# Ledger of designs, part 26: VH-VL binders against Toll/interleukin-1 receptor-like protein (TIR)

Target 1, 165 residues: Toll/interleukin-1 receptor-like protein (TIR), of Arabidopsis thaliana (Mouse-ear cress) (q9ssn3)
Amino acid sequence: TKYDVFLSFRGHDTRHNFISFLYKELVRRSIRTFKDDKELENGQRFSPELKSPIEVSRFAVVVVSENYAASSWCLDELVTIMDFEKKGSITVMPIFYGVEPNHVRWQTGVLAEQFKKHASREDPEKVLKWRQALTNFAQLSGDCSGDDDSKLVDKIANEISNKKT
Key: E = the ipSAE of ESMFold2; O = the ipSAE of OpenDDE; V2 = 0.75 times the mean of E and O plus 0.25 times the DockQ between their complexes.

## First folded at step 9 (VH-VL; framework fv_fasinumab)

Design r5 (from q8 with heavy chain T28K E31Q D102S, light chain S30R S56K; at its last look DockQ between E and O 0.76; V2 from the best seeds 0.00; counts 0 for: pae E 11.3 > 2)
Fold by OpenDDE, look of step 9:
Structure r5 (fold): chain C 165 residues (1-165), chain A 118 residues (1-118), chain B 107 residues (1-107)
Amino acid sequence: as target 1 above (165 residues)
Amino acid sequence: QVQLVQSGAEVKKPGASVKVSCKVSGYKLTQLSIHWVRQAPGKGLEWMGGFDPERGKTIYAQKFQGRVTMTEDTSTDTAYMELTSLRSEDTAVYYCATHWGSWYFDYWGQGTLVTVSS
Amino acid sequence: DIQMTQSPSSLSASAGDRVTITCRASQGIRNYLGWYQQKPGKAPKRLIYDASSLQKGVPSRFSGSGSGTEFTLTISSLQPEDLASYYCQQYNSYPYTFGQGTKVEIK
């Protein structure tokens, strides 16, 4: 695998805070981490000649924040991640950052509103796939953000380090 | 793509029980909140109960508490509604319905007519 | 329980007419109100959610308005295929409750 970790996150929510801390710690520990540096919302992020970073990653750290599910890009990415997870080619590490896992599982709370918007704009089949991905994702063992992001960063980094070796 | 297919019509005598099934397709039952709504002939819609994903439990309308049981078989993606001690007033079309996370119903079964008569 | 009072119970109108159905809640339900159309022998179909949001695929002649305790469903130009019963439903709190329905007939 080319990468140890693929970071999936909503840039507007966590790029300049939690993700920056997590990325720094992962890099400090020599964990090869893919982190998107662009706020791209289209499917032309990667050249068709290259494998998706997801496909060549061992772990997918998915940080679901408040507006993660509001992004069709994030949701498409999640679907891809979960497809690989189902195949056993990648290990998904759910991080619920400022959101309740139950809300993600059932698409309630803020996610309900987000999906109302998706339903009005997107193909029903795509929306269904997004829901399935989120539900399956939320049923995985994961971590929730709490009072100290530094502890969560350490926990994630430690888990990856332990699983890597 | 989500479809709810209910069992066929039932004819029961007073005091008997009826169990209506609702099979889900296109989605996993474990990912849906199933509710039951009935409609007496020529009358309006009456909510009987359903699963609340926030509370993680099934909520029953007080009118039916102790007489209705809603269950699910996840292996067959089938939801069930059992109503006991049937009365003539229970004659109605029974619908299963589901919502995602917005609490209004998105999909409905085709309905199951239950007739209670002596 | 929240009582939903729907009016009228029935109406007869001609094609092209403007039709208005009202639903009143016994207490405030914010915008947690849905409107359903039920054709004879069929299950209900959602037309409006959150009081005023039109369900995708529903003709634009249908519209919903209101908040709190007073709500309206409007058909701007009644069509023959609109022959049905219409129900409001609150999902503000348990138990969910429906209006008694409005039967719309076409002259």
Scores: ipSAE 0.810, ipTM 0.913, lowest interface PAE 0.7, mean pLDDT 94
Fold by ESMFold2, look of step 9:
Structure r5 (fold): chain C 165 residues (1-165), chain A 118 residues (1-118), chain B 107 residues (1-107)
Amino acid sequence: as target 1 above (165 residues)
Amino acid sequence: QVQLVQSGAEVKKPGASVKVSCKVSGYKLTQLSIHWVRQAPGKGLEWMGGFDPERGKTIYAQKFQGRVTMTEDTSTDTAYMELTSLRSEDTAVYYCATHWGSWYFDYWGQGTLVTVSS
Amino acid sequence: DIQMTQSPSSLSASAGDRVTITCRASQGIRNYLGWYQQKPGKAPKRLIYDASSLQKGVPSRFSGSGSGTEFTLTISSLQPEDLASYYCQQYNSYPYTFGQGTKVEIK
């Protein structure tokens, strides 16, 4: 495997706070981490002849924040991650950052509005795959954000370190 | 593609019960909210009740409270609606329908005709 | 309960005509209103959600408007395949309620 961790996140929500701290701590622990910041990418993230970073990662830490599901790029990535999880090729670690897991599972609350937009703009089959991925993701054992991002970072990093041993 | 396939037509006598099934394919029942809507011959649509995932329970229309029970078997991805103490005015096509927390009905079963006659 | 009143109960129009169906709620429902098409012997099919958002795959000749208590469904150029009954449905509050329906026939 080339990476221990694939980080999936919405940069707008989390780049300058939680994700920065998480990435720094993972790297400090010598955890090989791919940080997929889609807002820094110009549409050429990897060559077609190279394997996806997801495919060569042991864990996918997926940080679902308020606007994660508003991004078709994030949702397409989540579908891919969950496809590999179903095959047993990657272990998914859900992080619910500032969102209720039940709202992610059923696409309610703010996600309902985001999916109304998707339904009006996208192929129904594609939207169903996105919904399925979120629902399956929300059924996995994961962590929720609280009042202290440092505690969450430590918990995630500890869990990855323990599973590596 | 998500499909809802319902059980076949039924003929019942007044006072009997009927149980209509709705099998989900292309998706898992645990990931859907199933509701039931009926339509008497030549009449409009009437909501009977359904599972509300945000409240974590089934909500029944008051008109049917005490006569209707809606259940789910997640091992077979099948939802059920049972209506008891049938009357002639319960003659209708019964539909199952589903949504994703948006509270409007995205997918509908083909309908099950229940006829109540002596 | 929120009562949904549709008008007209039926209409007959020629192909190419513009038709309008109105739905009135007995109290405010914001934009939580859907429009359904039901062809004879078939289950309903959603055309419009949230009063004005067109379901993907529905022809653009269908449109919805309104908020609060007054809503309309418009078919800008009636086609032969639009022969059906049309229903509005509110999902603002339980119990969810439907209008009584509008039967559309082609002359």
Scores: ipSAE 0.006, ipTM 0.552, lowest interface PAE 11.3, mean pLDDT 85
ESMFold2 (binder alone), look of step 9: mean pLDDT 91; pTM 0.931

Design r6 (from q8 with heavy chain Y104A, light chain S30R; at its last look DockQ between E and O 0.04; V2 from the best seeds 0.00; counts 0 for: pae E 18.1 > 2, off the site)
Fold by ESMFold2, look of step 9:
Structure r6 (fold): chain C 165 residues (1-165), chain A 118 residues (1-118), chain B 107 residues (1-107)
Amino acid sequence: as target 1 above (165 residues)
Amino acid sequence: QVQLVQSGAEVKKPGASVKVSCKVSGYTLTELSIHWVRQAPGKGLEWMGGFDPERGKTIYAQKFQGRVTMTEDTSTDTAYMELTSLRSEDTAVYYCATHWGDWAFDYWGQGTLVTVSS
Amino acid sequence: DIQMTQSPSSLSASAGDRVTITCRASQGIRNYLGWYQQKPGKAPKRLIYDASSLQSGVPSRFSGSGSGTEFTLTISSLQPEDLASYYCQQYNSYPYTFGQGTKVEIK
């Protein structure tokens, strides 16, 4: 595979702190990491012949934060990640960062407002796929943010290192 | 909150140079892709160039190639745009802006008016 | 260079009217199209990104649609505070280019 880890996240919520620390630690451990920062990407690459970074990654670390589901780009990416997880082609590592897993599972709490907006603006079938992807994502075993982001970073990096064998 | 604060208005003679600064707060400059856009009075917006992280270099619009230099000082989190050989047609408000993936140009500086007159 | 052509160049409408602004790209740009509102003396404010995604904090009366070469910005019920110039912008390829703008006036 070209990448060990595909990082999926919402930059506005996490770029300044958690994702920067996680990325630096993964790189420090020589873990080949694709950082999909949708808010920083310039002139997004497009080629129908190229395999997506998701397809060529062993793990997807998906950091669902308060505003992750507000982004249609993040949700489209999650649908793709979960499609590959269903095929057994990628291992998904859910991270619930500052958000309750049950709110993600059922699109309640802050996600309820986000999905009211999606339902008013988007094709119903597309919104259904987004909801299903979040529900399936939240069914996986994952980690929640706690009192120490540094410990969470270390835990994630250790889990990836242990699973590489 | 991310803010981009630009240097003040400038008046220049034709043939001179101007260097506009853009100070970033709320993020470090190393995490942002800064682009520059100008707007002549009563006219539309014109992209001048910006940093391309995939190529690891600044890309300049062909129209400005050879006259513009965009640099960054990460010790002060300040981006700069220098435009040389100024002409009256360069009179414009110059904006710095960030480029975010699915959030194109979602943070903008307040603009810097550069007036070129004899 | 990808030319972005807006139509109309200006319009005048009453409060409550539905307003549509169109933007045509000279080449396909997928959905890499943004819509910006600029009030006099202010920096542009993003309304729509990726052709149809509404920027957080933008009123729901604004919507965007289209892909490829044809795009629209719709204001479903024009408000007095919507007096501004509106620009489309492609970010599919360098150089990034803007439409010439549409000035919206309230009758």
Scores: ipSAE 0.000, ipTM 0.460, lowest interface PAE 18.1, mean pLDDT 83
Fold by OpenDDE, look of step 9:
Structure r6 (fold): chain C 165 residues (1-165), chain A 118 residues (1-118), chain B 107 residues (1-107)
Amino acid sequence: as target 1 above (165 residues)
Amino acid sequence: QVQLVQSGAEVKKPGASVKVSCKVSGYTLTELSIHWVRQAPGKGLEWMGGFDPERGKTIYAQKFQGRVTMTEDTSTDTAYMELTSLRSEDTAVYYCATHWGDWAFDYWGQGTLVTVSS
Amino acid sequence: DIQMTQSPSSLSASAGDRVTITCRASQGIRNYLGWYQQKPGKAPKRLIYDASSLQSGVPSRFSGSGSGTEFTLTISSLQPEDLASYYCQQYNSYPYTFGQGTKVEIK
C-alpha cells in the first residue's frame, strides 16, 4: 500500500487543530499519511487515471466532527471508505470528535438537521447511502474526543503503530 | 430501497398468542428503527411500539405493555411482534414500519391480518 | 397522550377540486407531523413529513402546512387516483398517535 493512513475529516472543523496535531504525530512516527490540504472540497479531486488515496491506504482514520455530515463531499468519501471497509481492503478507525456516536449512528442531534438539508437538495438514494455509511461506521469500535486531544492523538498513533507491526 | 415483508395472515382463539414477523431487505435490520402499527377493520391506525434510536431502547404503548413483545433477529434481519392474551378487539391488520432520521414512517410492510374469533 | 383530531371524517369531491384536510393536536407538537395516504387494501404511504416537507416521488399537488396544533393537508387538484384514506400522525412524543382518518371519495 502507498499510504498507511488516510485521514478523512471536515476541514473547516478540524484542519487547523486536531487534524494538524494528529498528522504531525503520525508523520513524526514515520507513518505514511495522506491528508487533503485543499481548503475547498469538491468531488473532482482525483484524476480518474490514478487510484484514490483511499484505495491504496491501509487505515482510514475518519474524524467525524460536528459538521462532517453536513458536507456531501465528506459523506461521499465516507461511503467510499466504508465500501472498501466492507471488502476488507481497509481498516476504519472511527473518531467521534465533539459528537456522540449514537447521534452519528441514527443521524440524530445535529445530524438530524444536516440531513434535513440534504433531503431537500440531494437525490434520495444518495441520502440513504450516506445514512447507511454513517450507521455502519458508527457501529465500528472507535474513540471519542475528551478533555485532552493530545491523549487522543497519542492513542490513535499508538494503535496504528501497533497494527503496522 | 428498503423493503419490509411480513408473515402471512393468522387466525387465533381468544387467549392465544400471535407472533408476526417482518423481514427487512435492501438494508440490514441494524440500520433501521422498526415500529409496529395496527389497524382494526374499517378503523384508523394505532401505534403499538417501536425502537427509539435516541434512547436506544424499544418503547411500548401503555395500552399494550405487558402483553406485547417486540424483538429482533439481526442474523436474519427479521423483526418480530408478539401479542399475547388475544382478544376479539385485537383483530386487525398489523404493520411493521420504519423511519430513517425523519421519524415519520417512510417504509411499511404489506400488513398481516390477525383474526381473533371464538 | 396527545390527541389528534382529524376533520372531516369523509368527503366527496370531483376531479380537479381543491381538497383540504385538517388535523388538530391537543397540545403543541411543533412540526413533528406526518401525513399518510392509504389506498384500499394497501399499507399507508407517507406523503408529508415535518408538517410541510413533501416526500420524494409524491405529486406536487399534495402539500402540507401548519405548526404547533393546527395542520392541513391540501390536494390542489384532486385526481381519480387520489381515492384513499388519509391520516395525520404526530411523532413529537410517545405514544405516537394518529388522526381518525379522512376518507376521500371521487365523484
Scores: ipSAE 0.600, ipTM 0.845, lowest interface PAE 1.1, mean pLDDT 93
ESMFold2 (binder alone), look of step 9: mean pLDDT 90; pTM 0.929

Design r7 (from q8 with heavy chain Y104P, light chain S56K; at its last look DockQ between E and O 0.04; V2 from the best seeds 0.00; counts 0 for: pae E 9.3 > 2, placed apart)
Fold by OpenDDE, look of step 9:
Structure r7 (fold): chain C 165 residues (1-165), chain A 118 residues (1-118), chain B 107 residues (1-107)
Amino acid sequence: as target 1 above (165 residues)
Amino acid sequence: QVQLVQSGAEVKKPGASVKVSCKVSGYTLTELSIHWVRQAPGKGLEWMGGFDPERGKTIYAQKFQGRVTMTEDTSTDTAYMELTSLRSEDTAVYYCATHWGDWPFDYWGQGTLVTVSS
Amino acid sequence: DIQMTQSPSSLSASAGDRVTITCRASQGISNYLGWYQQKPGKAPKRLIYDASSLQKGVPSRFSGSGSGTEFTLTISSLQPEDLASYYCQQYNSYPYTFGQGTKVEIK
């Protein structure tokens, strides 16, 4: 695989804080990590001639923050990740950052309103696929953010290091 | 797309029990919240109960508490609704339907007619 | 329990007519109100959610309005295929409750 870790996250939420710390630590440990550095999210970011970074990654660290599910781009990415997860080609590591796993699983709380907006804009089938991805994602063993992001970063990095071995 | 297929029509005697099934396809049962709604002939819709994602438990309408049981078999992606001590007033078409959070019912089964007569 | 009072119980109108159905809640339900269409022998179909949000695929002649305790479903131009019963439903709190329904006939 080309990458050890693929980072999935909502840029506006975590790019300049939690993700920056996590990425720094992963790189420090010589963990090959793909991180999107583009501020603007769009569905046409990869050349069709190249494999998606997701396809060539061993782990997908998915950081679901408050506005992760508000982004159709993030949700499309999650669907892709979960498809590969289902095929056993990638290991997904859920990180619930400032959100409750149950809210993600059933799209309640802050996600309820986000999906109401999606329902008004998107194809119903796409919305269902997003829900399916989130539901299955939330059923995986994962970690929740707490009082110390540093500890969470170390925990994630340690888990990846151990699994690489 | 989500599809809900219910079991066939039932004819029961008063005092008997009925168990209606609702098989989910296109998606897994673990990915959906199932509720049950019934409709007496020529009458309106009546909510019976269903899974509440926020509470993480099944909630029953008080009218049916003690007499209705809603269960799920995730291995077969089938939801069940059992109603006991049937009365003539229980004659109705029973529907299973999906519910997403604080969302009205978007996908419905085709309905199951249950007739209770002596 | 929240009581949903729907009116009228039935109406007959001609194709092209404007049709309005009203639903009143016994207490405030914010915008947690849905509208369903049920054709004879069929399961209900969701038309409107959150009082005024049109379900994808539903013709634009259908619209919902209202908040709190008073809600309306409007068909701007009734079509023959609109022959059905219509129901409102609150999902503000358990138990979920439906209006009595409105049977719409086409002249």
Scores: ipSAE 0.543, ipTM 0.830, lowest interface PAE 1.3, mean pLDDT 92
Fold by ESMFold2, look of step 9:
Structure r7 (fold): chain C 165 residues (1-165), chain A 118 residues (1-118), chain B 107 residues (1-107)
Amino acid sequence: as target 1 above (165 residues)
Amino acid sequence: QVQLVQSGAEVKKPGASVKVSCKVSGYTLTELSIHWVRQAPGKGLEWMGGFDPERGKTIYAQKFQGRVTMTEDTSTDTAYMELTSLRSEDTAVYYCATHWGDWPFDYWGQGTLVTVSS
Amino acid sequence: DIQMTQSPSSLSASAGDRVTITCRASQGISNYLGWYQQKPGKAPKRLIYDASSLQKGVPSRFSGSGSGTEFTLTISSLQPEDLASYYCQQYNSYPYTFGQGTKVEIK
């Protein structure tokens, strides 16, 4: 396994705050972590023909924030992550950051408008895969953000450290 | 439904500049981005660049770097492409096209013919 | 830069024929490939994305396949309104590049 953790997140919501703190703490604990920081890429996507970071990770920490489901990149990542979870190849750790888990489960609230737009632009089968991935993701045991991001970061990092044993 | 309406055809002399506008309706530029593709008469399609929201900046094809500027005004949902130091080889139809998430070019403007003649 | 080469550069076929257009990438692009149709005097229209996913509103006679470096667009039963130039385009990495195009004519 090349990575212990694959971090899936929407950069505009989380890149310079929560994700930065989480990434630094995971690295401090010697947890091999892949962070998809698109600001440092030349626009190149990872190839399904080659081993993807998701495929070679033990855990996927998926931070679903307000605009996560507005990103087709994030949704495609989630479908892939959930496919590997179903195969038993990766353990998924859901983080609901500033969103209600039920809104993610049923694609309601702000997600309803995001999916209205997806349905107007995308193949219905692809949209269905995205919805199913979010529904299945929201059924997993996970953590919700609260009033203290540092406590959430510690909790996540502790859970990963304990599960590595 | 998404609609892209471009500014009208232009005739320019060599050495001049042109600025083509692309008005987006049905979506906003906070939800998607605009890329630019041109087509010389009788030739194929050539990507020029566009805004990459994940990188937070505009990416230009190397061929046009230094001559092209692409901007987006989210208050009016209008994208602009300005090409400077025009030459006859720049005669083409210039298209704006939507870039949604990871997928380019699902909706296209009607095209703007720019003719550069001596 | 990733070069995209289409084959053939032009073809003539009868209504009802099965038409196949091939696109080759100079290096692997996974499934990050789109197909576009451009009728004379019109803007391009996306037919296929992610190599095989059909754009909403595109007739089911169009299909795409392939991955890596070789891709095909198939029209199962050519219609008179399919007279157009067809382009493949990779979006695996910048710069995005198009094939040279395939002009499809009706005999």
Scores: ipSAE 0.007, ipTM 0.575, lowest interface PAE 9.3, mean pLDDT 85
ESMFold2 (binder alone), look of step 9: mean pLDDT 92; pTM 0.944

Design r8 (from q8 with heavy chain S33T W103F, light chain S53Y Q89L; at its last look DockQ between E and O 0.04; V2 from the best seeds 0.00; counts 0 for: pae E 16.4 > 2, off the site)
Fold by OpenDDE, look of step 9:
Structure r8 (fold): chain C 165 residues (1-165), chain A 118 residues (1-118), chain B 107 residues (1-107)
Amino acid sequence: as target 1 above (165 residues)
Amino acid sequence: QVQLVQSGAEVKKPGASVKVSCKVSGYTLTELTIHWVRQAPGKGLEWMGGFDPERGKTIYAQKFQGRVTMTEDTSTDTAYMELTSLRSEDTAVYYCATHWGDFYFDYWGQGTLVTVSS
Amino acid sequence: DIQMTQSPSSLSASAGDRVTITCRASQGISNYLGWYQQKPGKAPKRLIYDASYLQSGVPSRFSGSGSGTEFTLTISSLQPEDLASYYCLQYNSYPYTFGQGTKVEIK
């Protein structure tokens, strides 16, 4: 595989804080990590002749923050990740950052309003696939953010290091 | 793409029990929640109960508490509604319907007629 | 329990007519109200959710309005295929409660 870790996250939420710390630590440990550097979300980030970074990654660290589910890009990415997870080709590591896993599982709390907006703008079947991905994602063993992001970063990095070997 | 297929019509005597099934396809039962609604002949719709994701438990309408039990078999993607101590007034078409977060009843089963008569 | 009073119980109108159905809640339910269409011998179908949002695939002649305690379903131009019973549903709090329904007939 080309990458050890694929980072999935909402840029506006975590790019300049938690993700930057996590990425730094992963790189420090020589963990090959893919991190999208694009600030703008678009559907044409990858060349058709190249495999998605997701396809060539061993782990997907998915950081679901408050506005993760508000992004159709993030949700499409999650669907892709979960499809590979279902095939057993990638290991998904859920990180619930500032959100409750149960809210993600059933799309309640802040996600309720986000999906109301999606329902008004998107194809119903697409919305259902997003829900399906989130629901299944939230049922995986994962970690929640707490009072110390540094501890969470270390925990994630340690888990990846241990699983990598 | 979501489909709910319910069990066939039932004829029961007063005092008996009935268990209606609702099989989910297109998606798994673990990916959605199910509620039950009934409709007496020529009458309106009546909510019976269902799983509340927010509370993490099944909620029953008070009218049916003690007589109704809603269960799920995730291995077969089938939801069940059992109603005991049947009365003539329980004669109705019983529906299962999906619940997605706070998105209510966008998919329905075809309904199951339960007739209670002596 | 929240009582939903729906009116009228029945109506008969001609194709092309404007039809209005009203639901009144016994207490405030914000915008947690849905409208459902049920054709004879069929399961209900959701038309409107959250008081005013049109379900995907539903014709634009259907619209919902209202908040709090007063809600309205409007069919701007009644079509023959609109023959059905219509129900409002509040999902603000348990138990969920439906209006008693409105039977719409086409002349």
Scores: ipSAE 0.635, ipTM 0.855, lowest interface PAE 0.9, mean pLDDT 92
Fold by ESMFold2, look of step 9:
Parts: sequence; C-alpha cells; structure tokens
Structure r8 (fold): chain C 165 residues (1-165), chain A 118 residues (1-118), chain B 107 residues (1-107)
Amino acid sequence: as target 1 above (165 residues)
Amino acid sequence: QVQLVQSGAEVKKPGASVKVSCKVSGYTLTELTIHWVRQAPGKGLEWMGGFDPERGKTIYAQKFQGRVTMTEDTSTDTAYMELTSLRSEDTAVYYCATHWGDFYFDYWGQGTLVTVSS
Amino acid sequence: DIQMTQSPSSLSASAGDRVTITCRASQGISNYLGWYQQKPGKAPKRLIYDASYLQSGVPSRFSGSGSGTEFTLTISSLQPEDLASYYCLQYNSYPYTFGQGTKVEIK
C-alpha cells in the first residue's frame, strides 16, 4: 500500500537508459515507485522495524536483463518477490529486456554460464531456489524489449495505471 | 562517458569548513548513487557516507556524524560534501564515487586535496 | 561495524610470481566484497566485484574467490604494471569498510 510499484533491475545499461526513463514516467503518472538499487546495500538486509518495500508494494516490475541473474542480490530479491507473489500479496510484471524468455525459464544461453559460477560458489540449496524463482517468473505473462524502449515504457505505465483501479 | 569532476584543492585552518563539489557529466546525477571516500596522506581509504535510496536518506559513517553533510543539486548535476570543524587529521584527498554495488558503474572523481594547517 | 583485515600489509615479488592477498571480515558479508587497485596519485580502480567477478577491461591474471568471511585476490603471473596498493572493500552493511591495504612491489 505504500508503493504502487517495486522496480527490480540490474544496473543501468548506458546504451539504452531504459530504467531511468521507466522510473521517470511512472513518477510522472503519480505512480508511487520504489526503485530498488541493490548495489547500495545487499537486498536481503532490511531494518527489522520496517516492512520490506516488496511487502508494501502492489506490483513488482522486474526487469530481467542479460546480467540480472549474475547478481546474487538480484536473485535473492527475486526469490522474495516470487514468495510474495505465491501468497497473492503482490502482482509480478515480468519484463524481458534483451533476453529470451525461454533462456530465463530454463537458465540457458548467457544464464547457463552465470549459473555455472553460482553452482561453484554457493550452497546448492540456495542455487536451487534461485533457479526455481527464475523458472516460475518466466511462466508469468510479461513483456519483451523487442519494441522501441519508449513504447515499452508507455505500455508498462499504461498497464499499471489501468490495474490501479 | 560518465565522468565525475571534482573541485580544486583547498587549504583550510583548523575549525573552518570545506565544501567539495562533484559534477556528473555524460549522465544524470539522479540516476547515480554518489558516495564519498577520503584518504589521508600515506594512509588507506575511509568511507564517509552516501545516499541510500531504499531508506530515502543519506547515511553517514559514525565518525563523521554531526559534522558532514552530503547534498545534491539536480539542476546542475552536482553532488557536494561539506565537512565542518576541520582538524589536522582531516587533511586528506576526498573522492566522490559511484556506489560499489553498481556493477556497471565504477566511476571516481579525480580527488580533491584538502589540507588543514595553521 | 565490520573490520576488514588484509594480509600481508606489503609484499615484494618477482615478475611472473603468483601473488595472493587475503581479506578477513569480522562478520559474514556474503559475497559483497570488491578488490581495488590504486596507483600513486590516482583514484582507485575496481578489479573484482562481488568477490569473484572480473571488472570489464581488467586482465584475466586477476581473480577473486571466497565468501562469508575469507576472501582472496590472486594475481596468477605478476607483471611490472601491477605495482600498486590493493584494497578490499565490504559493502554488505554500513559503515562500508576497506581493508588497510597491501603494497605490492616488484623485486
């Protein structure tokens, strides 16, 4: 209830600047948006006196780009988002930015190499949770970045505006 | 290219204040997260503070709480760090940098030498 | 706060040697650890992020490993241009803290 949108992403791509334009457009439409910059603090650590921003958001717009799954911060966050999605507490809006949805679903393509690294460095149970979160995420209805970025931004913002009522 | 350009060197007396600027070019300041680090001559690096967008506020290292202020002017894309009640041990090079959790942005200012001497 | 203990404080090694620098965290920091190289008069440059990922443009002779409390930067074959001070940085929890640094010289 505190936020309309929780925006999950991995960094800004200097070539497209998509995240900046999406955030600005959501704010322009008076959509209360939390822009989660995981790089300022690990995303698995929140104040115990405050509810998680995910927990108090209506929608999670999750932008999976080619390096999203290389980040343990992003993957931990996705697990949390998908846990709340299963409880019915948040609606997840997948955005596949520069990645093929089936590559995300099965962790193939660039994700295969990223998960080889995770498997060599992390507890197997944790890696399994990450894989399952990605598979479940990719099964949801979402949008792909095949379109012009400005049109994709407008589409996302329109969908959120329509669903707020 | 993203570039952080800092203000020039300063010489201050004990008890004075200094305000170091950090101008962002090639990108919009509001889309970056700026933190400040200092390094005394011949010594290591020390984090001073920076903006935390999740909490919506600036977090300062305890050591500087009460005498450091970090601000941003989005109209000029410039970040500032002001340190008050300067002491000789505040003599250092002061850097602005992008937050280290941002895997794509490893940008540092060139550093600003602040010398505190009588 | 989380103390980062770097070892050794300095070292001198021959070109071609394998060099290992270690950081120990006083508390678990998961993989939120970076390695930085700093040459005199210059700002630090990131070599490794998230304990083990090589920054774009950094030579492959640099590698990082570890998680939790023990972390290692390895230079597999030391080169003359690697003469610098090296720092680890934890960004798991505030305040962010650097190791005290390791000065690397070529014999």
Scores: ipSAE 0.000, ipTM 0.478, lowest interface PAE 16.4, mean pLDDT 83
ESMFold2 (binder alone), look of step 9: mean pLDDT 92; pTM 0.940

